# Miniprotein binders against Mucin-6 (MUC6): the designs that were tried, part 41

Target 1, 185 residues: Mucin-6 (MUC6), of Homo sapiens (Human) (q6w4x9r395to579)
Amino acid sequence: GHCSLEGGSFVTTFDARPYRFHGTCTYILLQSPQLPEDGALMAVYDKSGVSHSETSLVAVVYLSRQDKIVISQDEVVTNNGEAKWLPYKTRNITVFRQTSTHLQMATSFGLELVVQLRPIFQAYVTVGPQFRGQTRGLCGNFNGDTTDDFTTSMGIAEGTASLFVDSWRAGNCPAALERETDPCS

## First folded at step 22 (miniprotein)

Design cc3x (from bc2 with E19A K112L)
Fold by OpenDDE base, last read:
Structure cc3x (fold): chain B 185 residues (1-185), chain A 119 residues (1-119)
Amino acid sequence: as target 1 above (185 residues)
Amino acid sequence: SEEEKIKEIREEVKKLIEASRKLLEEAKKAGDLQAVRMLFNAIWLLLEALKTGDPEKISEALLKLSEALIEVAEKRGDPEAVELLLEAQELLRKALKTGDPELIKEAIKLILEAAELLG
């Protein structure tokens, strides 16, 4: 499954459902029993301009009981708040520079994250087949059915992205604004 | 009957979910991402467990909830809540071994009490 966070406010779920939102919060991007130590991938959005519609992804956070990794445009920060030299390696996670503009978080448990730093901060999440039907968050539930991708944190399938996105907020933030996306985008 | 016991457990679990949701909102306000992560996970597992009513799944989910609440309790400096939750965990571990729904019910009671202390 491939989930993408692109263009500052566009998300494509594991089931390939595209949607758009404008929010300035941290959101649960991915949770799954397949992630060790109850791990979660989170996305941090912030204002990128003067208008409320100018929002963008600014960081990705992997958080588990044992690990905290924050990937931002300028640095990789771990649980102790220290910037780390790359490659950074834990027991089952490696963060390294893939290219001059891309970072990669590789894992031994079927999660891959590629982060494009420039010109636009974007993230690409790949999960193995073992994650099928066992994911939740902004990336959806990876069950091959796009109609239920907007399943809230309370297990309710929504028809629109707004309530879905807000249900996965991880901070105290204003409600996200939803805009329609082109199905072909 | 066993069916009645399960029904009662399900109702109590629903109460726990609601209590946990409140704590989740507080964790969000506090910026406690660990608590947020754990609570999201626990709530989800409880919801999934409710779909089948499987005592084992319920017990496992309750263990995760207990862990989440211990995280909150420790950060708040509430040792009483921690003690209740540790006791609940012990009961749940026993429940997983024996399948005794009464142990689950007792654990839920303790978790609810802890949640009230934290609320």
Scores: ipSAE 0.870, ipTM 0.928, lowest interface PAE 0.5, mean pLDDT 94
Fold by ESMFold2, fold request of step 24:
Structure cc3x (fold): chain B 185 residues (1-185), chain A 119 residues (1-119)
Amino acid sequence: as target 1 above (185 residues)
Amino acid sequence: SEEEKIKEIREEVKKLIEASRKLLEEAKKAGDLQAVRMLFNAIWLLLEALKTGDPEKISEALLKLSEALIEVAEKRGDPEAVELLLEAQELLRKALKTGDPELIKEAIKLILEAAELLG
């Protein structure tokens, strides 16, 4: 399964459902029982221009009990806040420079992340077939049905991307409970 | 009856999900990303367990929630909440071994009490 985070804050889910959102927050991109130690992949978005609707991906975070691997648009890779030389290897994760413009995080548990550093910071998430029907977050549920890909963190299928995205906020951003529409600018 | 005990457990789990959602928002405000990761996972597992009402799945999800709340309690330096949660985990492990739904109900009470101390 393939999920992409591309310029202009465009996302395409594992079930190929495209959407766009305006947000300046950290979001749960992927959680699944297939990730060891209850791990989560997270995406960090921030303002990228003068317009309220200009936001872009600025970092991707893999978080487990043991690791907090951050790949950021400044091209620095950290684990638990410490900068690391590439290639960087843990027990089940390897981060390496694939090309002059791309980094790759390969894992033994069926998750692969490719990050385009330049000209625009973008991310491409690939998961093996064992993840089918067992994912949640901004990348959707990977069940082959796009009508419920906008399932919120409370298990409710929404018709709009904004309500869905807002439910997956994982950082100190203003709560949009009173909004129930566009979560961020 | 056994059916009525499971119905009571499901109602108590719903209360606990609501309390946990409040603590999730507090964890976001505190910048406690580990607690956020763990609470998102635990709440989701509880929601999934409620779909079937399976006491074993409920117990396993409650163990994960207890672990998440221990993370919160330790960061706040609240040893009373930690003790309640450790006791709840022991009850849940015993419930999984014996199949006794009253142990699940008692564990939920301890977790709710701990959540009140932390909220």
Scores: ipSAE 0.827, ipTM 0.896, lowest interface PAE 0.7, mean pLDDT 89

Design cc6x (from bc2 with M38L)
Fold by OpenDDE base, look of step 23:
Structure cc6x (fold): chain B 185 residues (1-185), chain A 119 residues (1-119)
Amino acid sequence: as target 1 above (185 residues)
Amino acid sequence: SEEEKIKEIREEVKKLIEESRKLLEEAKKAGDLQAVRLLFNAIWLLLEALKTGDPEKISEALLKLSEALIEVAEKRGDPEAVELLLEAQELLRKALKTGDPELIKEAIKLIKEAAELLG
């Protein structure tokens, strides 16, 4: 399964359903029993301009009991708040520079993350087949059915992205807006 | 009957989910990402368990909820809540071994009490 966060405010789920939102919060991208130690992948969005429609991805966070790995748009990688030099390796996670503009987080448990740093901060999440039907968050449920991708954290399938996205917010932030304006470049 | 007991458990779990949602919102406000992560997970597992009513799945989900609430309780410095939750976990482990729904019910009671202390 492939999930992408692109163009500042666009998301494509594991089931290849595209949608967009404008929010300035941390959101759950991926939770799954296949992630060890109750791990979760999160996305941090912030304002990128003066208008409410100018929002963009600014960081990706992998959070578990042992680790809080943050990859930020400024190319800083931290674990539990401490800056780390690349390549950085934990027990089952490795973060390294893939190219001059791309960082990669590789894991031993079937999760891969590629982060494009420039010109737009973007993220690409790949999970193995063992994750099928067992994922939740903004990346959807990876069950091959796009119609139920907007399943909220309370298990309710929504028709639109707004309530879906808000249900997966990890902080106290304003409601996400669904606007048809251009994303931040 | 066993069916009746499961029905009762399901109803109690539903109530517990609602309480957990409140705690989740509080955790969000507090910026406690660990608690948020754990509560999201626990709530989801409980919801999934309710789909089938499987006592084993319910017990496992309740264990995860207990862990989440222990995290909250420890951060708040509430040893009473921690104690209740540890006891609940013990009951749930026994329930997983024996399949006794009464142990599940008792565990839920303790978890609810702990949740109330934390709310």
Scores: ipSAE 0.866, ipTM 0.931, lowest interface PAE 0.5, mean pLDDT 94
Fold by ESMFold2, fold request of step 24:
Structure cc6x (fold): chain B 185 residues (1-185), chain A 119 residues (1-119)
Amino acid sequence: as target 1 above (185 residues)
Amino acid sequence: SEEEKIKEIREEVKKLIEESRKLLEEAKKAGDLQAVRLLFNAIWLLLEALKTGDPEKISEALLKLSEALIEVAEKRGDPEAVELLLEAQELLRKALKTGDPELIKEAIKLIKEAAELLG
């Protein structure tokens, strides 16, 4: 299964459902019982670009009980706040430079993350078939049915990306905007 | 009687989900990403367990909720809440081995006491 986070805040789910949103927050990208220690992959979005409301991916975070691995747009990789030289290895995770513009996080548990650092910070999530029907978050539920990929953190299938994305906020932040406007003016 | 016990457990689980959502929002405000990770997972598992009312799934989800609340309690330095939650986990593990729904009810009571201490 493949999930992508591309420029302009575009997301394509594991079931190939495309959507976009404009938000400045940390979001749950993927959770699954297939991740050890109930780990979570998170995406950090911030304001960018020429539009008042335009947002883009600025970091990807893998969080488990022992690790907080952050891959950020400044090309720095940290674990638990400490910068790491690449290649960086734990018992079940390896982060290495795939090319001059791409980093890869490979794992022993079926998760693979490829991060494009330049020209635009983008991320590509790949999960093995054991994850089918067992994922949740911005990458969808991987059940082969695009009609329920917008399932919120409360288990409600929504018709709009905005409500779905907002339910997966992992921080204290404003609701995502689907249009280029400032609701607080 | 068995049907009524399961119905009571499901009602208490619904109340725990609502309290857990409040604690999730507090964890977000505190910047406690570990609690956020654990609470998102626990709430999801509780919702899944309610679809069937399966006591085994309810017990497994309550174990995960207890783990999430231990993270919250440790961050706040509340050893009484931690001890209640550890005891709830022991009861839930025993419930999984024996199939006794009374152990689930007792664990829920302890989890509710701990959640009250935490906010």
Scores: ipSAE 0.816, ipTM 0.887, lowest interface PAE 0.7, mean pLDDT 88
Fold by ESMFold2, look of step 23:
Structure cc6x (fold): chain B 185 residues (1-185), chain A 119 residues (1-119)
Amino acid sequence: as target 1 above (185 residues)
Amino acid sequence: SEEEKIKEIREEVKKLIEESRKLLEEAKKAGDLQAVRLLFNAIWLLLEALKTGDPEKISEALLKLSEALIEVAEKRGDPEAVELLLEAQELLRKALKTGDPELIKEAIKLIKEAAELLG
């Protein structure tokens, strides 16, 4: 399954459902029992212009009990706040420079993250088939059905992206602002 | 009966989910990403456990909630809440071994008391 964070704030879920949102916050991108130690992948968005509606991805965070790996638009990779030389390896995770413009985080548990650093900060999440039907967050539930990809953190399937995105906020921040209608599934 | 005890447990879990949502919002305001990660997961597991009514899944979800609340309690320096939650975890582990739903009910009481101490 593939989930993408592109442009300013466009998201395409594991079930290929596209949507857009605008918010300045940290969001739960992916949680799953397939992630060790109840890990979570998070996306950080910040204001990118003068308009309230202009936001873009500025960092991706993998958080578990042992690790807080941050890949930011400043091209610095940290774990638990300490800057790391690449390639950086833990028992289950390797972060390395894939190209001059892309970093990759590969794992032994079926999660892969590719981050484009330039010209714009973008992220691409790939999960193995063992994750099917077992994901939640902004990347959806990966069950082959786009009609319930907007499932909130309370388990409620919504018809609009705004309520869904708002429910996955992980910080003290304003509700997401939806500028465009959701395309068909 | 055992079914009546499970029904009562399910109702108490629903109340605990609502209290946990309040603590989740406070963790977000405090910038405590570890508590946020753990509370999102625990609340989700409790909601899933309620769909099945399986006391084993309820116990496992309550263990995860206790872990989340210990993170909150330790950050606030509240050793009374930590002690209640550790005791609740012990009861839940015993409930998983024995299948005794009364141990689950007792653990829920301790978790609710700890949650009230925390906010």
Scores: ipSAE 0.804, ipTM 0.878, lowest interface PAE 0.7, mean pLDDT 88
Fold by ESMFold2, look of step 22:
Structure cc6x (fold): chain B 185 residues (1-185), chain A 119 residues (1-119)
Amino acid sequence: as target 1 above (185 residues)
Amino acid sequence: SEEEKIKEIREEVKKLIEESRKLLEEAKKAGDLQAVRLLFNAIWLLLEALKTGDPEKISEALLKLSEALIEVAEKRGDPEAVELLLEAQELLRKALKTGDPELIKEAIKLIKEAAELLG
């Protein structure tokens, strides 16, 4: 399954459901029993331009009991606040420079993260088939049905991206603004 | 009856989910991402367990909630809350072995007491 976080605050879920939101917060991007020790992948969004209503991805965080790996827009990789030289390895995670503009986090548990640093900070999440039907967060539930991808953290399927996104906030932050991909709606 | 005991447990779990959501919001305000990660997971597992009503699933979810609250309690330096939660986990492990729903009820009482100490 493939989930993408692209410029303009566009998200495409594991079930290929596209949406757009603007919010200044950390969000649960992916949580699943397939991640060891109840791990979580999180996305950090912040203001991106002169408009107060526009935000963009500024960091991706992998959080487990032992690790808080942060890959940020400033191209510094940290674990638990400590800057790391690449390639960086733990027991089941390797972070390395794939190209001059891309970093990769590879894992032994079926999660892969590719981060484009330039020209626009973007992230691409890939999960193995064992994750099917067992994910939650901004990347959706990976159940093959786009109609319930906007499932909130309380298990309620919503019709709007903003209510869904707000339910996955992992910080003390304002509500997100939903923007249509086509302004005529 | 067994059915009435499970129904009572489900109602207490619903109340505990509400209390846990309050603690989740406090963890967000404190910037405690570890507690946030664990509480999101525990609340989700409790909601899933309620769909089935399976006491085994409820017990497993309550073990995860206890783990999340231990993280909160240790960060705040509240050993009384930790002790209550460790006792709750022991009761839940016994409930999983014996199938005794009264042990689940007792564990929920301890978890609620710990949650009150933590705010």
Scores: ipSAE 0.818, ipTM 0.889, lowest interface PAE 0.7, mean pLDDT 89
Fold by OpenDDE base, look of step 22:
Parts: structure tokens; sequence; C-alpha cells
Structure cc6x (fold): chain B 185 residues (1-185), chain A 119 residues (1-119)
């Protein structure tokens, strides 16, 4: 499954459903029983301009019991608040520079993250087949059905992205704005 | 009957989910991402467990909830809540071994009590 966060406010789920939102919060991007130690991938969005529609991804966070790995738009990688030099390795996670503009987080448990640093901070999440039907968060449920991708944290399938996105807020922040637009536009 | 017991457990779990949601909102306000992560997970597992009413799945989900609440309790410095939750975990472990729904019910009572202390 491939999930993408592109263009600052566009998301494509594992099931290839595209949607757009404008929010300035931390969101649960991916949770799954397949992630060890109750791990979760989170996305941090912030204001990128003056208008409410000017929002962008500014960091990706992998959080488990042992680790809090943050990859930020300024190319700083931290774990538990400490800056780390690349390549950085934990027991089952490696963060390294893939290209001059891309960082990668590789894991031993079927999760891969590629972060494009420039010109726009973007993230690409890949999960193995063992994750099928067992994911939740902004990346959807990876069950091959796009119609139920907007399943809230309370297990309710929504027709629009706004309530879906808000249900996965991880912080105290205002409601996100929804806009139906093709990520390729 | 066993069916009636499970029905009661399901109702109690639903109540516990609502309480957990409140605590989740508090964790968000506090910026406690660890608690947030754990509570999201626990709530999801409880919801999944309710789909089937499987005592084993319910017990496992309640264990995860207990872990989440222990995280909250420890950060708040509430040893009483921690103790209740540890006791609940022990009951749940026994429930997983014996399949006794009464142990699950008792564990839920303890978890609710702990949640009330944290609320």
Amino acid sequence: as target 1 above (185 residues)
Amino acid sequence: SEEEKIKEIREEVKKLIEESRKLLEEAKKAGDLQAVRLLFNAIWLLLEALKTGDPEKISEALLKLSEALIEVAEKRGDPEAVELLLEAQELLRKALKTGDPELIKEAIKLIKEAAELLG
C-alpha cells in the first residue's frame, strides 16, 4: 500500500483515494497492530501563509514506546528530542539520506517512509501486504475499497474528509477545512 | 447466562469507551502524544472487540486501555489509579486463561474507577 502527502494539503490513501484538507495540527497518519510496540505514524501540519488555505506538512513523526522520531522540513532528524546524524539506526528503524532531496526511514516491520524535502515537503508511506485491512488514520484502511477510507477514529465511515480528518487529530487544534481537489492539480 | 454476561460486558465497554474519549481529549490538550497514541489504539481495539463480542478480544483491548491509562496516571502522579489498573490487568490476564467473564466485569469496574480518578 502506498499513501502520499503531497502539495502541502493533498493526501492519497493506501486505497488510492485522493482528498484535500487544510489543517494546522498533528494527525494520526497510520496506526496498525502490525506496527510493533503500538507504533504510530503522525503528520504535523502548520500554516504556510496568511490565508487559511495556506497550510503544509512540516514534519512526520514516528512514535512508539521507545522512540519518537521526527523528520522535519528543515532536514533535522530527532529521536526523543535529540538531534541525530544520518544514517541513524535503532533496533528496527534506520533513517538515512536517499538522495540530495530525499530522506528515507526504513524499518524491519514492513513500513517505509520517504520524505521529499524540496521544493515542497512531502511524504510517501509504503506498507507491506501484511497491513491489508489493518490500518487506520489519514492513510485509510488499506482494504481495497475507497468508499470506506474515511473511517473515523470511532469506526464510523464518513462520506467527506472533514470529519474524518478531524477525528484523527492528535492535538488541541481547530477543525480542518475540506476541499475536494485532485492532488495532481 | 453466559450470553447475558457478555451483553452486560458490552454495555460496560461502551461506557468505558466514552470515558476514554474524554481522557483522550484531555491528553490532546496536555500535549501528551504518548497518551494520545495509546488511547487511540485502545479505543479502536475496544470498538473492534465489540463487533464480535469475543471475550478474548475484549480482554486484550482492555489490557491496552489499562496500559494507556497507566501512562496517564504515572504522568499525573496518581499512584492509586496505577494500582487499580495493575489489578485490572491481572484480572484480565486471568480472564484470558480461564475465559471467566466475571473477571472481565471486575476488571472493567477497576478501570472505570481509575478513569474517574483521572477525569
Scores: ipSAE 0.858, ipTM 0.928, lowest interface PAE 0.5, mean pLDDT 94
Fold by OpenDDE base, fold request of step 24:
Structure cc6x (fold): chain B 185 residues (1-185), chain A 119 residues (1-119)
Amino acid sequence: as target 1 above (185 residues)
Amino acid sequence: SEEEKIKEIREEVKKLIEESRKLLEEAKKAGDLQAVRLLFNAIWLLLEALKTGDPEKISEALLKLSEALIEVAEKRGDPEAVELLLEAQELLRKALKTGDPELIKEAIKLIKEAAELLG
């Protein structure tokens, strides 16, 4: 499954459902029993302009009991608040520079993250087949059915992205605004 | 009957979910991402467990909830809540071995009490 966070406000789920939102919060991208130690992948969005519609991804966070790995737009990688040199390796996670503009977080448990640093900070999440039907968060549930991708943190399938996105917020933030996907953007 | 006991447990779990949601909102306000992560997970597992009513799934989910609440309790410096939750975990582990729904009920009681202390 492939989930993408692009263009500052666009998300494509594991089931290839595209949607758009504007929020300035930390959100759960991915939780799954397949992630060890109750790990979670999160996305941090912030304002990129003066309007509510000017939002962008500014960091990706992998959080477990042992690790808090943050990849930020300024190319700084931290674990538990401490800056790390690349390549950085933990027990089952490796963060390294893939290209001049891309960082990669590789894991031993079937999760891969690629972060594009320039010109726009974007993220690409890949999970193995063992994750099918067992994922939740903004990346969806990876069950091959796009109609239920907007399943909230309470297990309710929503028809619109706004309630879905808000249900996965990890901070005390204003409600996200839903916008139609612009195929031209 | 066993069926009746499970029904009661389900109702109590639903209440716990609501309390946990409140605590989740508080954790969000506090910026406690660890608690947030754990509570999201626990709530989800509880909801899944409710679909089948499987005592094992319920017990496992309650263990996760207790872990989440311990995280909150430790950060708040509430040793009483921690003790309650540790006791609940012990009961739940026994429940997983014996399948005794009474142990689950007792664990829920302790978890509720802890949640009240934290709420």
Scores: ipSAE 0.877, ipTM 0.936, lowest interface PAE 0.5, mean pLDDT 95

Design cc6x (from bc2 with M38L)
Fold by OpenDDE base, fold request of step 24:
Structure cc6x (fold): chain B 185 residues (1-185), chain A 119 residues (1-119)
Amino acid sequence: as target 1 above (185 residues)
Amino acid sequence: SEEEKIKEIREEVKKLIEESRKLLEEAKKAGDLQAVRLLFNAIWLLLEALKTGDPEKISEALLKLSEALIEVAEKRGDPEAVELLLEAQELLRKALKTGDPELIKEAIKLIKEAAELLG
């Protein structure tokens, strides 16, 4: 399954459902029983301009009991608040520079993250087949059905992305604005 | 009857989910991402467990909730809440071994009490 965060406000779920939102919060991208130690992948969005529609991804966070790995738009990688040199390795996670413009987080448990640094900070999440039907968050539920991708944190399937996105907020932030837009348009 | 006991447990779990949601919002306000992570997970597991009413799944989910609340309690410096939750965990572990729904009910009571202290 492939989930993408592109263009500052576009998301494509594991089931290939595209949607758009404008928010300035931290959101749960991915939770799953397949992530060890109840791990969670999160995305941090912030304002990129004056308009409410000017929002962008500014960081990706992997959070577990032992680690808080943050990859920021300024190419800084931290774990538990401490800056780390690349390649950086934990017991089951490796963060390294893939190219001059891409960082990668590789794991031993079937999660891969690629972060494009320039010209736009973007993220690409890949999960193995063992995650099928067992994911939740902004990346969807990876069950091959796009119609239920907008399942909220309370297990309710929404027809639009607005309530869905807000349900996965990890902070106290304003409600996100949502539009049904093709990220390839 | 056993079915009736499970029904009662389900209702109590629903109430507990609502209380947990309140705590989740507080954790968000506090910027406690660890608590947020754990509570999201626990709530989800409880919701999943409610779909089938499986006592084992319920017990496992309640263990996760207890863990989440212990995290909150420790950060807030509430040893009473921690003690209640540790006791609840012990009951739940026993419930997983014996299948006794009464242990689950008692654990829920303790968890609710702890949640009230933290709310």
Scores: ipSAE 0.877, ipTM 0.935, lowest interface PAE 0.5, mean pLDDT 94
Fold by ESMFold2, fold request of step 24:
Structure cc6x (fold): chain B 185 residues (1-185), chain A 119 residues (1-119)
Amino acid sequence: as target 1 above (185 residues)
Amino acid sequence: SEEEKIKEIREEVKKLIEESRKLLEEAKKAGDLQAVRLLFNAIWLLLEALKTGDPEKISEALLKLSEALIEVAEKRGDPEAVELLLEAQELLRKALKTGDPELIKEAIKLIKEAAELLG
């Protein structure tokens, strides 16, 4: 399954449902029992334009009991706040530079993250088939049905992205602003 | 009577979910990202367990909630809350081993007491 964070504010879920939002916050991108030690993948958004409401992706965070791996648009990789030289390896995670513009986080538990650093900061999340039907967060539930991909953190399927995105806020931040992709534009 | 015990347990779990949502918002305000990660997971597992009322799933979800609340309690320096939650975890492990729903009810009472100290 593939989830993408593109163009600063666009998300495409594991079930290929596109949406757009703006918010200055950290959000739960992916949680699943397939992530060891109750791990979570999170996305950090910050202001990026001339108006206060425009935001874009600035970092991706993998958080578990032992690790807080941050890959940020300033091209620094940290674990638990300490800058790391690449390739960086833990017991089950390896972070390495593929090219001058791309970093990859590979894992032994079926999660892969590819980060494009330039020309704009983008992230691509790939999960193995064992994650099917067992994900939650901004990347959706990976059940093959786009009608319930906007399932909130309380398990409620919403028809629009706004309540869904707000329910996955992981920080002290205001409610998100949203723009869906327009397939006709 | 097992059906009645499970219904009572489910109602108490619903109350714990609401209290846990309040603690989740507090963890967000405090910047405690570990507590946030754990509370999101625990609340989700409790919601999933409520769909069937399976006491094994409820016990496993309550173990995760207790872990999340221990993180909150330790960050706030509340060892009394930690002790209550550790006792609740022991009861839940015993409930998983024996299948006794009364141990789940006792653990829920301890978790609610700890959450009140943290609320």
Scores: ipSAE 0.820, ipTM 0.888, lowest interface PAE 0.7, mean pLDDT 88

